VHH binders against Sushi domain-containing protein 2 (SUSD2). Designs and how they scored, part 3

Target 1, 195 residues: Sushi domain-containing protein 2 (SUSD2), of Homo sapiens (Human) (q9ugt4r445to639)
Amino acid sequence: RLASAFGDPHFVTFDGTNFTFNGRGEYVLLEAALTDLRVQARAQPGTMSNGTETRGTGLTAVAVQEGNSDVVEVRLANRTGGLEVLLNQEVLSFTEQSWMDLKGMFLSVAAGDRVSIMLASGAGLEVSVQGPFLSVSVLLPEKFLTHTHGLLGTLNNDPTDDFTLHSGRVLPPGTSPQELFLFGANWTVHNASSL
Short names: E, the ipSAE of ESMFold2; O, the ipSAE of OpenDDE; V2, 0.75 times the mean of E and O plus 0.25 times the DockQ between their complexes.

## First folded at step 1 (VHH)

Design m1 (framework vhh_7mjh_2; at its last look DockQ between E and O 0.85; V2 from the best seeds 0.00; counts 0 for: pae E 12.7 > 2)
Fold by ESMFold2, look of step 2:
Structure m1 (fold): chain B 195 residues (1-195), chain A 122 residues (1-122)
Amino acid sequence: as target 1 above (195 residues)
Amino acid sequence: EVQLVESGGGLVQPGGSLRLSCAASGFTFSSYAMSWVRQAPGKGLEWIGRIYSGGSTSYNPSLKSLVTISRDNSKNTLYLQMNSLRAEDTATYYCAKGRIYFSGSEYTFDYWGQGTTVTVSS
C-alpha cells in the first residue's frame, strides 16, 4: 500500500485520507515497530527558480532507517534543484555507479532527481523533485497492516483512525482544520529522536 | 570475469595477529557487500562476517571480538584483521562475493576466492 506527501505539503495516507498540514520543522511520517522502521521529514519554505521564497512550507528532506540499518537522508541539492543523498550524515557520490548495497537497504539514483530506497523488510521509498519541494512516496507490504503510525496514518483499511495521536488517542472523523494542525504538530520530531 | 585472490596467510604463533587481504577484479567492487568465511581442517564452513558498500559491518557473534573487516574501495581490496590467534583459528580463509546460500550446515556464495591458509601452532 502507497502513501505520499507532496506540494504544500499535501498528504495521502495509506488508507486514502487526504489532508494538508503546513507546519515548519521535522515530523514523523511513519513509524512501524514491526521492523523498527522510521521515516522522518523536514518541512520548510522553499526557494523557487527565480529566487522567490514560497508562501507555504513543503518537504525539503526525508530520512529513513530500519532497525540497525544505515541511515539515509535525501534532500534538495544546493543550487541545482536536484537531490542530494547522505549516508550516515556524509554526502554520497554516484559518479562511478547509480546504486549501492547498504546495510539493510538498497539505494538507487536516476537522473539526479529521483532516488529509490528498498529496505530489507520490503518497504520502499521513492523521492523526487516537485517544484521547490520533494515528493515522497512510501510503499509498504501487507505485513505492515495494523503496524504503522505517524502523519501517513494507520494502515488498517479503516481511514477513520488515520488521525491517531502519539499517545494512541484517535481524533474523530470531521475534525476541524485547527485540530488537524494539532494532529500534525503532535508528530513533531524532538531532538532526541531525530535521524 | 570475477576474480578474488586472498593473501597474507601463513604460520603464526598463538597470541599473534595477522591481516589477510583479498584483491578483487572483474566487477564494481565498491557497490557490493563482501564476506569472509573460513574452514578449519575436517570441519564445515564458518561465516566470519560481511561488510557493506558504505562500510557498515555484520559479524558472526562468536567471532565479533576477535576480528575486524574493512575495505579499501580505491584499491578494490577487502581485509580481515585477526588478533589473539589460537590453535582453533587454524583454517583456510576465503573471501566471497554475492548472495549467501545455505547448503546443509554450510554457507555458499556466487563467487569464492582460492583461499589462504592460516596455521596457528607452537
Scores: ipSAE 0.000, ipTM 0.321, lowest interface PAE 12.7, mean pLDDT 77
Fold by ESMFold2-Fast, scan of step 1:
Structure m1 (fold): chain B 195 residues (1-195), chain A 122 residues (1-122)
Amino acid sequence: as target 1 above (195 residues)
Amino acid sequence: EVQLVESGGGLVQPGGSLRLSCAASGFTFSSYAMSWVRQAPGKGLEWIGRIYSGGSTSYNPSLKSLVTISRDNSKNTLYLQMNSLRAEDTATYYCAKGRIYFSGSEYTFDYWGQGTTVTVSS
């Protein structure tokens, strides 16, 4: 199943729930204990062509690690307008190559504005540029049913529990925008667990 | 055409060190994980370790204290540093190119070098 986050930022969970959360900071998009999969994203105001900050926030970086794999971060390159890829916190160059066989994942780059990552579990990420922000899509194979948590929801074919806090408590359907903000804030990444 | 050429083998005394090199050509070396594998006379193949395109490594636990694998992507060259060599380390050493394998074993290889022989003897 596919889940996505794009724009200012709009989220679509694995079970199809739509919501918007204008946070500022680093957040857990997805965690799955099944394979120790972690996907984290940074949300911050964007910078428009004229140098003005956007009123809302959007995703500007996403990082992923599964088990003891390499850590890959994909972020906006504000100076150039494209994507920048970091491998274990070091910037990668794609002048001589368009793909890399990394520890626990396969990484490919197309045209400098689309990055695809395939993890050993079969989980996948696609990252592209959409205006001043990133567009992120996550694909999970069926073995992840009942094993996901984070802003992209609980993959279990039941959208009523997509707003599950990291404590395990579920916010009911029809949650207000104010309560959705609390849901998003609840998935903040703390220093000790940051990728 | 893919080519892997090992060098640096030879005679070394017990307790000595050797650095092997593998020169790669005919493919985008920087993209692929690379491995070292050895074969002692009359024995089977023994996997030594692997280095991924970004420089992360994985080693055979039995050999981890003896070896270090590194690569220079700008030179298309793979290295194996060996220390504290013993007579039992006498073998032909091969570099091997990994397949891109999303769900498979890290021990799957599609190209091998001709090998370089290391003899540990007094």
Scores: ipSAE 0.170, ipTM 0.655, lowest interface PAE 3.6, mean pLDDT 81
Fold by OpenDDE, look of step 2:
Structure m1 (fold): chain B 195 residues (1-195), chain A 122 residues (1-122)
Amino acid sequence: as target 1 above (195 residues)
Amino acid sequence: EVQLVESGGGLVQPGGSLRLSCAASGFTFSSYAMSWVRQAPGKGLEWIGRIYSGGSTSYNPSLKSLVTISRDNSKNTLYLQMNSLRAEDTATYYCAKGRIYFSGSEYTFDYWGQGTTVTVSS
């Protein structure tokens, strides 16, 4: 099942729910206790070609870890228009090769603007540059049904519970923009759990 | 053609140390995780540990305190440092490329070398 986040930023949950959340900070896109999968994203104002910041926010970095795997962070490169990849907080170079066999994951970089991450669980991520921001797609196998939470929702074929807070409280599908902002803010990454 | 050539084996006294090397060729070494495995006389293959392309390592818990795996991508070489060697560490040691498949009592790898023999004896 596919979930995605893109633009300023617009989210599509695993169960197909659409919403926009323009928070600034680090947020939990996905957590799954099944494999201890964690996907986090940083939302910041974008940098325009003229060097000025956008008014709205977008994703500028994505970090992923599953269990005791390596930690991979994909972020926008400064003023290059491409991507920068960090392995356990160290910048990687892909000048000689475009892929790496990492602990618990396979990493592939294409044309400097797209990164694919395949996890041992079968989960996958694709991070790409789209304008001044990142686009993120997360693919989950069926075994993750009912085992996900975060901004990308609960994968259970029930879109009515996609706005689930970390407390377990579910906001209704007709949630107002103000409440959706609170929903997004509710999934702020705590300092201790930041990848 | 993928080639893995182990070296550094030999006779060592109990308590001694030994460093094995594995020279790799025929593939982009720096991109692949590499493993060390061993086989003692009359016993099955035992996985020792793995080093990933990014340099992180994973070890057999039973051997973790005694071994260190490292790599030099500039030399296409994999290393196994062994300390405090015991008689039970006597085995043929192999370096292996790629995925680890465990079926029953056997490990399967994409490729592995001819092995280098380590004998620990007083």
Scores: ipSAE 0.026, ipTM 0.387, lowest interface PAE 4.6, mean pLDDT 89
ESMFold2 (binder alone), look of step 2: mean pLDDT 81; pTM 0.808

Design m10 (framework vhh_7mjh_2)
Fold by ESMFold2-Fast, scan of step 1:
Structure m10 (fold): chain B 195 residues (1-195), chain A 121 residues (1-121)
Amino acid sequence: as target 1 above (195 residues)
Amino acid sequence: EVQLVESGGGLVQPGGSLRLSCAASGFTFSKYAMSWVRQAPGKGLEWIGRIYSGGSTSYNPSLKSLVTISRDNSKNTLYLQMNSLRAEDTATYYCARDYLRFSEYTPYDYWGQGTTVTVSS
């Protein structure tokens, strides 16, 4: 199943719930204990021509690790440049080849500044540039059913529990904008837990 | 070859704190994520939390405010700091090495023998 985050940022959960959360910081997109999969993203405001911050935010970096795999981060170079790929916090070069077979994952870059990551579990990420922000898609195979948490929701074919807080509390369908902001903020990554 | 040895368990009064240690040997400790799991008398296993090779952590949401997991790769040692202990935290505490075959459903491949924590006045 597929979940995505793009734009200002708009989220589509694995069970098809749509929502917008204009966070500022680092957030858990996905945690899955089944394979110790973590996907984290950074959301930042844009910059107006007069130097003030925009109200809207977007994703500017995404990082992934599964179990004891390498840690890969994909980020915008400067919001006007292309993508940078980091392997364990060191910038990678794709001048000699467009792919790398890393510990616990396969990584490829395509013409047009797209990065694809396939993890050994079969989980996959695709990252591309959309305007000043990233577009991120996450594909999970069926074995992850009932094993996901985070902003991309609980994959269990029941969208009514997609707004599950880290505490396990579920926000009801029809959640207010104030409650939705609390849902997003609840999935904040603190420095000690950051990839 | 792989060995995990927990220590630091014992009697603690309600509201007290305790730090558990897990000494690892027989493998490259720094490359593995490690977990703490507990089992209260008459209950099933309850996952406490995990620390990844890079040092980041993930916790059982019901326990996150009460525990901190850390590691010292130079000493091959995993730690569990517990605060504000309650009688219901009485359990045998295990450290476990996370399984490397993430294509299969087996979250841990090696466990310690456990250390017992009793919270009683």
Scores: ipSAE 0.000, ipTM 0.095, lowest interface PAE 19.7, mean pLDDT 74

Design m11 (framework vhh_7mjh_2)
Fold by ESMFold2-Fast, scan of step 1:
Structure m11 (fold): chain B 195 residues (1-195), chain A 121 residues (1-121)
Amino acid sequence: as target 1 above (195 residues)
Amino acid sequence: EVQLVESGGGLVQPGGSLRLSCAASGFTFSSYGMSWVRQAPGKGLEWIGRIYYSGRTSYNPSLKSLVTISRDNSKNTLYLQMNSLRAEDTATYYCARGPTYYEILTGFDYWGQGTTVTVSS
C-alpha cells in the first residue's frame, strides 16, 4: 500500500484520495500504533529566484521513527537542490559508503538525490527532490491495514474516511477548502512530539 | 502496459538454492531501480533488496549474506539468487518497480503477481 506527498504539496492517501494542503509548520503524515510508527513532514514556502517567498508551500523535511529506532530526518540542504540526512539530529556523511544499517532501520542514498529507508516492520520511505521541494513516498505492508492515521489517510480500502481528524471525526465527501484546511491543521505536530 | 512476471518458484528442500526471475515489459527497464519483496503466509511484506539502474545493490541486512540481486538489461530481466534456504524462507516473492532519477514516481508503482517458494522436506 502506497501513499505520497510532493510538490505544492499534493497528497495521495493509501486509499487513493488526492488533495492539496498548503500548510506552514510540521504535520503528521502517518501514525501507526501497531509498531509506534511516526512519519512527520515540514511544510514551508518556496523561495523564488528574486528572493521572495512563494504563496504556496511544499515539503522541505521529513522525519521518521518506529518504536525505539533511531530518528532519521531527510531535508533539503538548500533551495538549489541536494539532500541532507540527519541521524538523531546529527548530519550524516556518505563519502565512505552509500548505506547505513541503523537501529531499527536500513538507509541508503542513491545518485540523483534519492534517500530510501526501510524500517524493521517492512514499512518503507523514499525521499527525492522535486523542484524546490521534497517528494515523499511511503509503502506499508498489509499488516498495517486499519492501523494508520494522519494526512496520508486511514488505510482500510475505504477512501470515504481518509479525512479523519485526530479525534476520530470524519469529514464528509466533497470537503470544502475550509474543511480541508481544518483536516490538515488538525494533524499539526506540537514541539514536544516533534521528531 | 507495464508488466512484471516472476518465475522460478516451487518446492525446495532445506539447505537448497533457488534462482527467481522477473521478466519486465512495457517500460525502459534499464532506467529503473528494481526490488524484491516477500510475504510469508500470514505475515506482512518484507523487503529483500534493491538494485539501482546503475547496478548498485542494497539489501535487508538480515538477508544480505543469503541472497544476491542482479539484472540483465539486454533481457529486461531481474534475478534473485537464494542460497541455504530455510523453512522461514517459505513465502510468495514479488518483484517491484522503483522510481527513476528522472521521474518522480510514488514508491513501488508496479508489482508482479508473485511466485511461491516452499521450503520443506
Scores: ipSAE 0.000, ipTM 0.099, lowest interface PAE 19.6, mean pLDDT 75

Design m2 (framework vhh_7mjh_2)
Fold by ESMFold2-Fast, scan of step 1:
Structure m2 (fold): chain B 195 residues (1-195), chain A 122 residues (1-122)
Amino acid sequence: as target 1 above (195 residues)
Amino acid sequence: EVQLVESGGGLVQPGGSLRLSCAASGFTFSDYYMSWVRQAPGKGLEWIGRIYSGGRTSYNPSLKSLVTISRDNSKNTLYLQMNSLRAEDTATYYCATKYEIRYSGSTAFDYWGQGTTVTVSS
C-alpha cells in the first residue's frame, strides 16, 4: 500500500484519504510498532529560485529509522535545489557509487534527484524534488495492516479512521479545515523522539 | 547502570602507536553511536571522532590521518587506533555515547566513561 505527501503539502493516506495541512515544524508521517518503523518529515516555507519565500509550506526533509537500523535523512540541498542524504547525521557522497547497503536498509540514488530506501521489513520510501519542496511516497507490505499511525493514516482498509489523533480520538469524515489543522498539529514530533 | 570502561592507555614514545578499547554494558550498544573525546592537561575537551552503529565514521579533520575508530557490536566494544603519536597527544581519552534516534544540534553526550590516560614522552 502506497501513501504520499507532496506540494503544499497534499497528503494521500494508505487507505486513500486526501487532505492538505500547512504545518510548520516536524511531524510524524508514519509510526508502526510492528517493526518500530518511524518516518518523520519537516514542513516549512520554501525558497524559490529567485529567493522569494513561498506563502504556503511543504516538506523539506524526511527521516526514517526501523528498529535499530541506521537513521537516514533526505533533505533539500540549500545551494543547488537538489537532494542531500544524511546517514546518522553525516552527509553521504554518491560521486563514486549510486547505492549503499546500510544497517537495516538499502539506499539508492537515481538520475533526477530521486532517493529510494528499502527497509528490512520490505517497507520503502521514494523521495524526489517537486519545485521548492519534497515529494515523498511510502510503500508498506500487507503485514503492516492495522499497525500504522500518523499523518499517513491507519492502514486497515477503512478510511473513516484515517484522522486518528495521537490520543486515539478519531475525527469524523467531512472534518473542517480547522479540525484538519488540529489533526496535523497533533502529530508534531516531540524533541525526545526526533530522528 | 550504563557503564563505559576505557582501557589501553599508558606511556608511549613519540612516533609510537596505541589501541584503546571501550567496553560498554547496561544498554543496547547497537542503538547508539559512540565517540572518542580527549582532554589534555589544563586544556578543554577535544572531539576525536564518532562511529555509528552501521560502521560509518566521522572524524575531527585535524586528527583524521592519525586515528581510526572501529567497533565490534558482538562484543559491545569500541576501539581507537592511534598512530604517529606526538607529545601533544598526551591526554585522558574518554569514550562517550549518544542515542542515535534523537536528532538535535546538541553535541552533549548521554554517557561518558572514566577515561584512560595516554602519555607520550621519551
Scores: ipSAE 0.000, ipTM 0.090, lowest interface PAE 20.0, mean pLDDT 77

Design m3 (framework vhh_7mjh_2)
Fold by ESMFold2-Fast, scan of step 1:
Structure m3 (fold): chain B 195 residues (1-195), chain A 121 residues (1-121)
Amino acid sequence: as target 1 above (195 residues)
Amino acid sequence: EVQLVESGGGLVQPGGSLRLSCAASGFTVSSNYMSWVRQAPGKGLEWIGRIYYSGSTSYNPSLKSLVTISRDNSKNTLYLQMNSLRAEDTATYYCARVYYDSSGYYPLDYWGQGTTVTVSS
């Protein structure tokens, strides 16, 4: 099952719910206790080629860890306009090879500015550049059914509970844009748990 | 001043029904969206449902079909109808005005003092 976040940022949950959330800060895209999977993203105003900040926000970094795996962050590069990949906070070079077999994950850089990560569980991420922001897609195998939380929703084939808060409380169908902003803000990453 | 006053709580037998009222003053309920929330002893807040300025409603899926939210604009009053009450529905019930806030929490900017419902045989 596929969920995505792109643009301003527009989100599509694993159960197919669409929404927009213009956050500023770090947010939980996905957490799953089944494998201790954590996917976190940073949202902030982008910068265009002329140095102007964009109206609204978008994703500028995404970080992932599963269990005791390495921590990988993919972010927009300062000054170059491309992607940087960090392994446990250290910038990686793909000059000599386009892939790396890391602890608990496989990482590859494809033609163009695109990074793919496959975790030991079979969960996958694809990150690319879309204008001043990142486009992020997350693929989860069937074993994650009923085991997900975060901005990308509760994967259970029931979209009515996709807007589940930290507390386990569910926002109703027809949630207003104002309440949806609060849903997004409710998934803010605490510094102690930040990747 | 802005205030909300809940009433209608009390002791109810399991399987019974009860209607709670929330009288608003200092603002118009039809110009806002309003929520009902509850807190059982020793537990956190549980959202029950919401009525929008249009009059449409939405409910916590766990409680849908057991509750109905309505309002009487001429009386500036919000109602919560509860049916098929269970011991698990024992809680203090609050009405609240919903307001947009960037705090990162579910903001209910004006709350009533609450009315207690006890479901016991």
Scores: ipSAE 0.000, ipTM 0.078, lowest interface PAE 22.8, mean pLDDT 71

Design m4 (framework vhh_7mjh_2)
Fold by ESMFold2-Fast, scan of step 1:
Structure m4 (fold): chain B 195 residues (1-195), chain A 120 residues (1-120)
Amino acid sequence: as target 1 above (195 residues)
Amino acid sequence: EVQLVESGGGLVQPGGSLRLSCAASGFTFSSYWMSWVRQAPGKGLEWIGRIYSGGSTSYNPSLKSLVTISRDNSKNTLYLQMNSLRAEDTATYYCAKGSYYEWLLSFDYWGQGTTVTVSS
C-alpha cells in the first residue's frame, strides 16, 4: 500500500485519507514497530528561483532507518538544485554508478531528480523534486497491516482512525482544521539540538 | 528542563553482572530513542547501543554479547544490563537522549554519568 506527501505539503495516508498540514519543523511520517521502521521529514518554507520564500511550507528533507540499517537522508541541494543523499550524515557521490547496496537497504538515483530506497522488509521510499519541495512516496507490504503510526496514518483498511495521535487517541471523521493542525503538531520530532 | 540521572554504578568482581538505570524528566520520554555511551579512563567515548521509542534495540557489535538495553516508559527509566564483566569494562557510563530526527550518534542531552569499576 502507498502513502504520499508532496507540495505545500499535501498528505495521502495508506488508507486513502487526504489532508494538508503546513508545519514548520521535523515530523514523524511513519513509525512501524514491526521492523523498527522510522521515516521522518523536515517541513520549512521553500525558496523559489527568484529568491523569494514560499508562503506555505513543504518537505525539504526526509530520513529513513529500519532496525539496525544505515541511516539515509535525502534533501534538497542548496542553491544548485536537485537532490543530495546522505549516508550516516556523509554526502554520497553518484558519478561512477547510480546505485548503492547499503546495510539493510538498496538505494538508486536517477540524475539528481529521483531517489528510490528499498528496505530489507520490502518497504520502499521514492523521493523526487516537485517545485521548491520534495515529493515523498512510501510503499508498505501487507505484513505492515495494523503496525503503522504517524502522519501517513494507521494502515488497517479503515480510514476513520487515520488521525491517531501519538497517545493512541483517535480524532473522529470530520476533524476541524484546528484539530487537524493539532494532529500534525502532535507528530513533531522533539529535537532540542540547535543546528 | 531536560534531566537524565544515571545510577547503579559501583565496584563489581570480574565475571559479575550489574544493572544501570537512567531516570529521565523534562520531556516525553516514550517519544525518543535513548542510548548508552561509556568512557574508560584516558580513552574516548564508546557507543554501547540504543533503544528506539517502540522498544527495539541496536548495539555496538563489539559489545552486543555483553549488554541488554531496555526501557520502562511508565517510569521514564532507561536500563543497561551488563553480564560477564571484565576489567576492560571499567568506565563512566552515560545515558544520552537521541534526537528523533537524527538517528545517528547525535545527542541532545547527556547525564552526569555513573562509574563502574571491575576489579577483585
Scores: ipSAE 0.000, ipTM 0.112, lowest interface PAE 17.4, mean pLDDT 77

Design m5 (framework vhh_7mjh_2)
Fold by ESMFold2-Fast, scan of step 1:
Structure m5 (fold): chain B 195 residues (1-195), chain A 121 residues (1-121)
Amino acid sequence: as target 1 above (195 residues)
Amino acid sequence: EVQLVESGGGLVQPGGSLRLSCAASGFTFSRYAMSWVRQAPGKGLEWIGRIYSGGSTSYNPSLKSLVTISRDNSKNTLYLQMNSLRAEDTATYYCARGGEYSSSWYELDYWGQGTTVTVSS
């Protein structure tokens, strides 16, 4: 099952729910206790090539860790307009080789600034550049059924509970834009949990 | 041409320490996880541990000796530090390329020829 976040930012949950959340800060895209998988993203105004700040926000960084794996962050490079990859807070270079064998994950970089991460569980991430923001896709194998929460929703073949708050409370289908903003804000990352 | 060359083996007294080296060439060493594996005379292979591209390590908890794996990417060299050596540590020691997606000794894709460590008085 595929879920994605792109643009200003638009989200498509694992069960196919579409919504927009124009937040500013760091947010939980996905948590899965099954493997202690955490995917977090930063949303902020973008910077255009001419140096101006964009209207609205989008994703500018995404970080992932599963269990006791290495921590990988993929972010927009402020000077090149491409992607920058960090391993445990240290910037990596891919000029000589397009891939790395890391603890708990395999990472590769493809032409056109696309980063692919495969985790030991079989979960996968693809990160690419879309204008001033990131496009992020997450692929989960079937064993994650009923084991996910965060902005990318509850993977259980039932889209009616995709707006589940951190408390476990479910916002009903047909939520207002104000309620969707509260849903997004509810998944804010706090300093102690930040990757 | 991928090459892994172990060195530093020899005769050591019980309770002694020894550091093995593995010189790597023919590939971008810093991007690969690397492993140490040993084989005692007449016995099967025993995985010692691995070090990932980022420097994180993982060790076989069944080891009886104290070991530390490290790497120097500027020299394309892998190290195995062994302390408090015992007669049961007598073996041929191999370095091998692979770690995370070569998660067990049988998944390692290139091996050195080995260096022999004998623990005896």
Scores: ipSAE 0.013, ipTM 0.430, lowest interface PAE 8.2, mean pLDDT 79

Design m6 (framework vhh_7mjh_2)
Fold by ESMFold2-Fast, scan of step 1:
Structure m6 (fold): chain B 195 residues (1-195), chain A 121 residues (1-121)
Amino acid sequence: as target 1 above (195 residues)
Amino acid sequence: EVQLVESGGGLVQPGGSLRLSCAASGFTFSDYWMSWVRQAPGKGLEWIGRIYTSGSTSYNPSLKSLVTISRDNSKNTLYLQMNSLRAEDTATYYCARELDWYSGETAFDIWGQGTTVTVSS
């Protein structure tokens, strides 16, 4: 029920498959037609002190929406190095309280370094800072069994189909690094679908 | 559908300057590092340089004084400015898209068809 993406970025699917994908751009972490749940993440290169970009990438933003809920984005703050939370593309302040009850979701912030989101379906998302990038965890209740697609895999208790492309084609276990990169690239978010 | 198309090649006199363009389509151009590579007649591929998503550049040390790479993300276009051209710069010039692999190594997955530059009087 739990899937995660963190670091270089390392991915752990809902069925426990591990892989690494150094993408550049926006990608579908999870989509589920059952509730019209969409979780998207942006991956960017690291930056060295001389302004040169690293070849390795990591997650710098994640956005979520379920059905007609508000759209929430959690991203790395460019200047402070902490997290920013955006509600329908406007930056939120947590000066007075650490939580918000939004349309279709509940959001809470712990000391500005961890954001938790709970959606009406019971799906949950936790975002924190890990070094120069984000760490993201997604928790799904049992009703999502057989209803998930994206980089975090197909939740069906069968890890052999976790590398399912947008077309429905499955890449076999033991897939090469080149094929894993193509799997990741296949889940690119196009402008019309971006949150 | 993912394509790179070079243009701007042609005949140039020694000591002249030329700007090549590479039009990208079918992918989010601003998200990728881009490189220029050339191949002189009867010789192997020679990497010229790359431009990062930040606009910073890295060049082949043997060519650094000759070239400048730039990009215009609003036009999905990559440029190569060449100055003080000599007969030895006669080659087919290619633009290429860089991949990131899980190991952090680079590879080129998309290449243009190339544009020919001839330096002669």
Scores: ipSAE 0.000, ipTM 0.236, lowest interface PAE 13.3, mean pLDDT 77

Design m7 (framework vhh_7mjh_2)
Fold by ESMFold2-Fast, scan of step 1:
Structure m7 (fold): chain B 195 residues (1-195), chain A 121 residues (1-121)
Amino acid sequence: as target 1 above (195 residues)
Amino acid sequence: EVQLVESGGGLVQPGGSLRLSCAASGFTFSSYAMSWVRQAPGKGLEWIGRIYSGGDTSYNPSLKSLVTISRDNSKNTLYLQMNSLRAEDTATYYCARHYYGSWSTYYMDVWGQGTTVTVSS
């Protein structure tokens, strides 16, 4: 199953629910206790090619770790518009080859500033540049059914519970924009848990 | 040309310590997981441990308390620190580069020539 986050940022959950959340900070895209999978993203105003700050927010960095794997962060390079990949907070170079074999994951970079990550569980991430922001897609194999939480929803073939808060409370379909903002804010990453 | 060259082997007394080095050339060393493997005279290969590109390690449980693997990506060098050496640690020690792809294929595709360690009184 595929879920995505892109643009201003627009989200599509694993069960197909669409919503927009203009957050500012770090947020849990996905947590899955099954494999101790964590995917976190940073949302902030973008920087245009002329150095001007954008009116809205979007994703500018995404970080992933599964169990005791390496921690990989993919972010927009400062003012250059390209991607940087960080391994345990150190910037990686892809000048001699387009792939890396890391602990618990395989990572590759393709033409057009696209980064693909495949985790030991079979979970995958694809990160690319979309204007001043990142576009992020997450692919989960079927074994993750009923084991996901976060902004990308609860993967269980039931879209009515996709807006589940950290407390377990479910916001119904047709929830107001104010309540959707609460849903997004509820999945804020605290400093102690940041990747 | 892709090459791995081990060094630091020799004669050591029982209970002693030794550090082996493996110099890598011809490829982006920092991108690969690396292993140490040994072969005692007349015996098969025994895997010692692996270090991933980021520095995390995984060891053969039978050898974990005796060895430490480390790397210096700025020098393209892999290390094996061995402590409390015993006669049964006498072997040729090899460093090797791992290869695996998106289909979970995993194997060692480049090997050094080996360096010999003899533990004897």
Scores: ipSAE 0.000, ipTM 0.177, lowest interface PAE 17.8, mean pLDDT 75

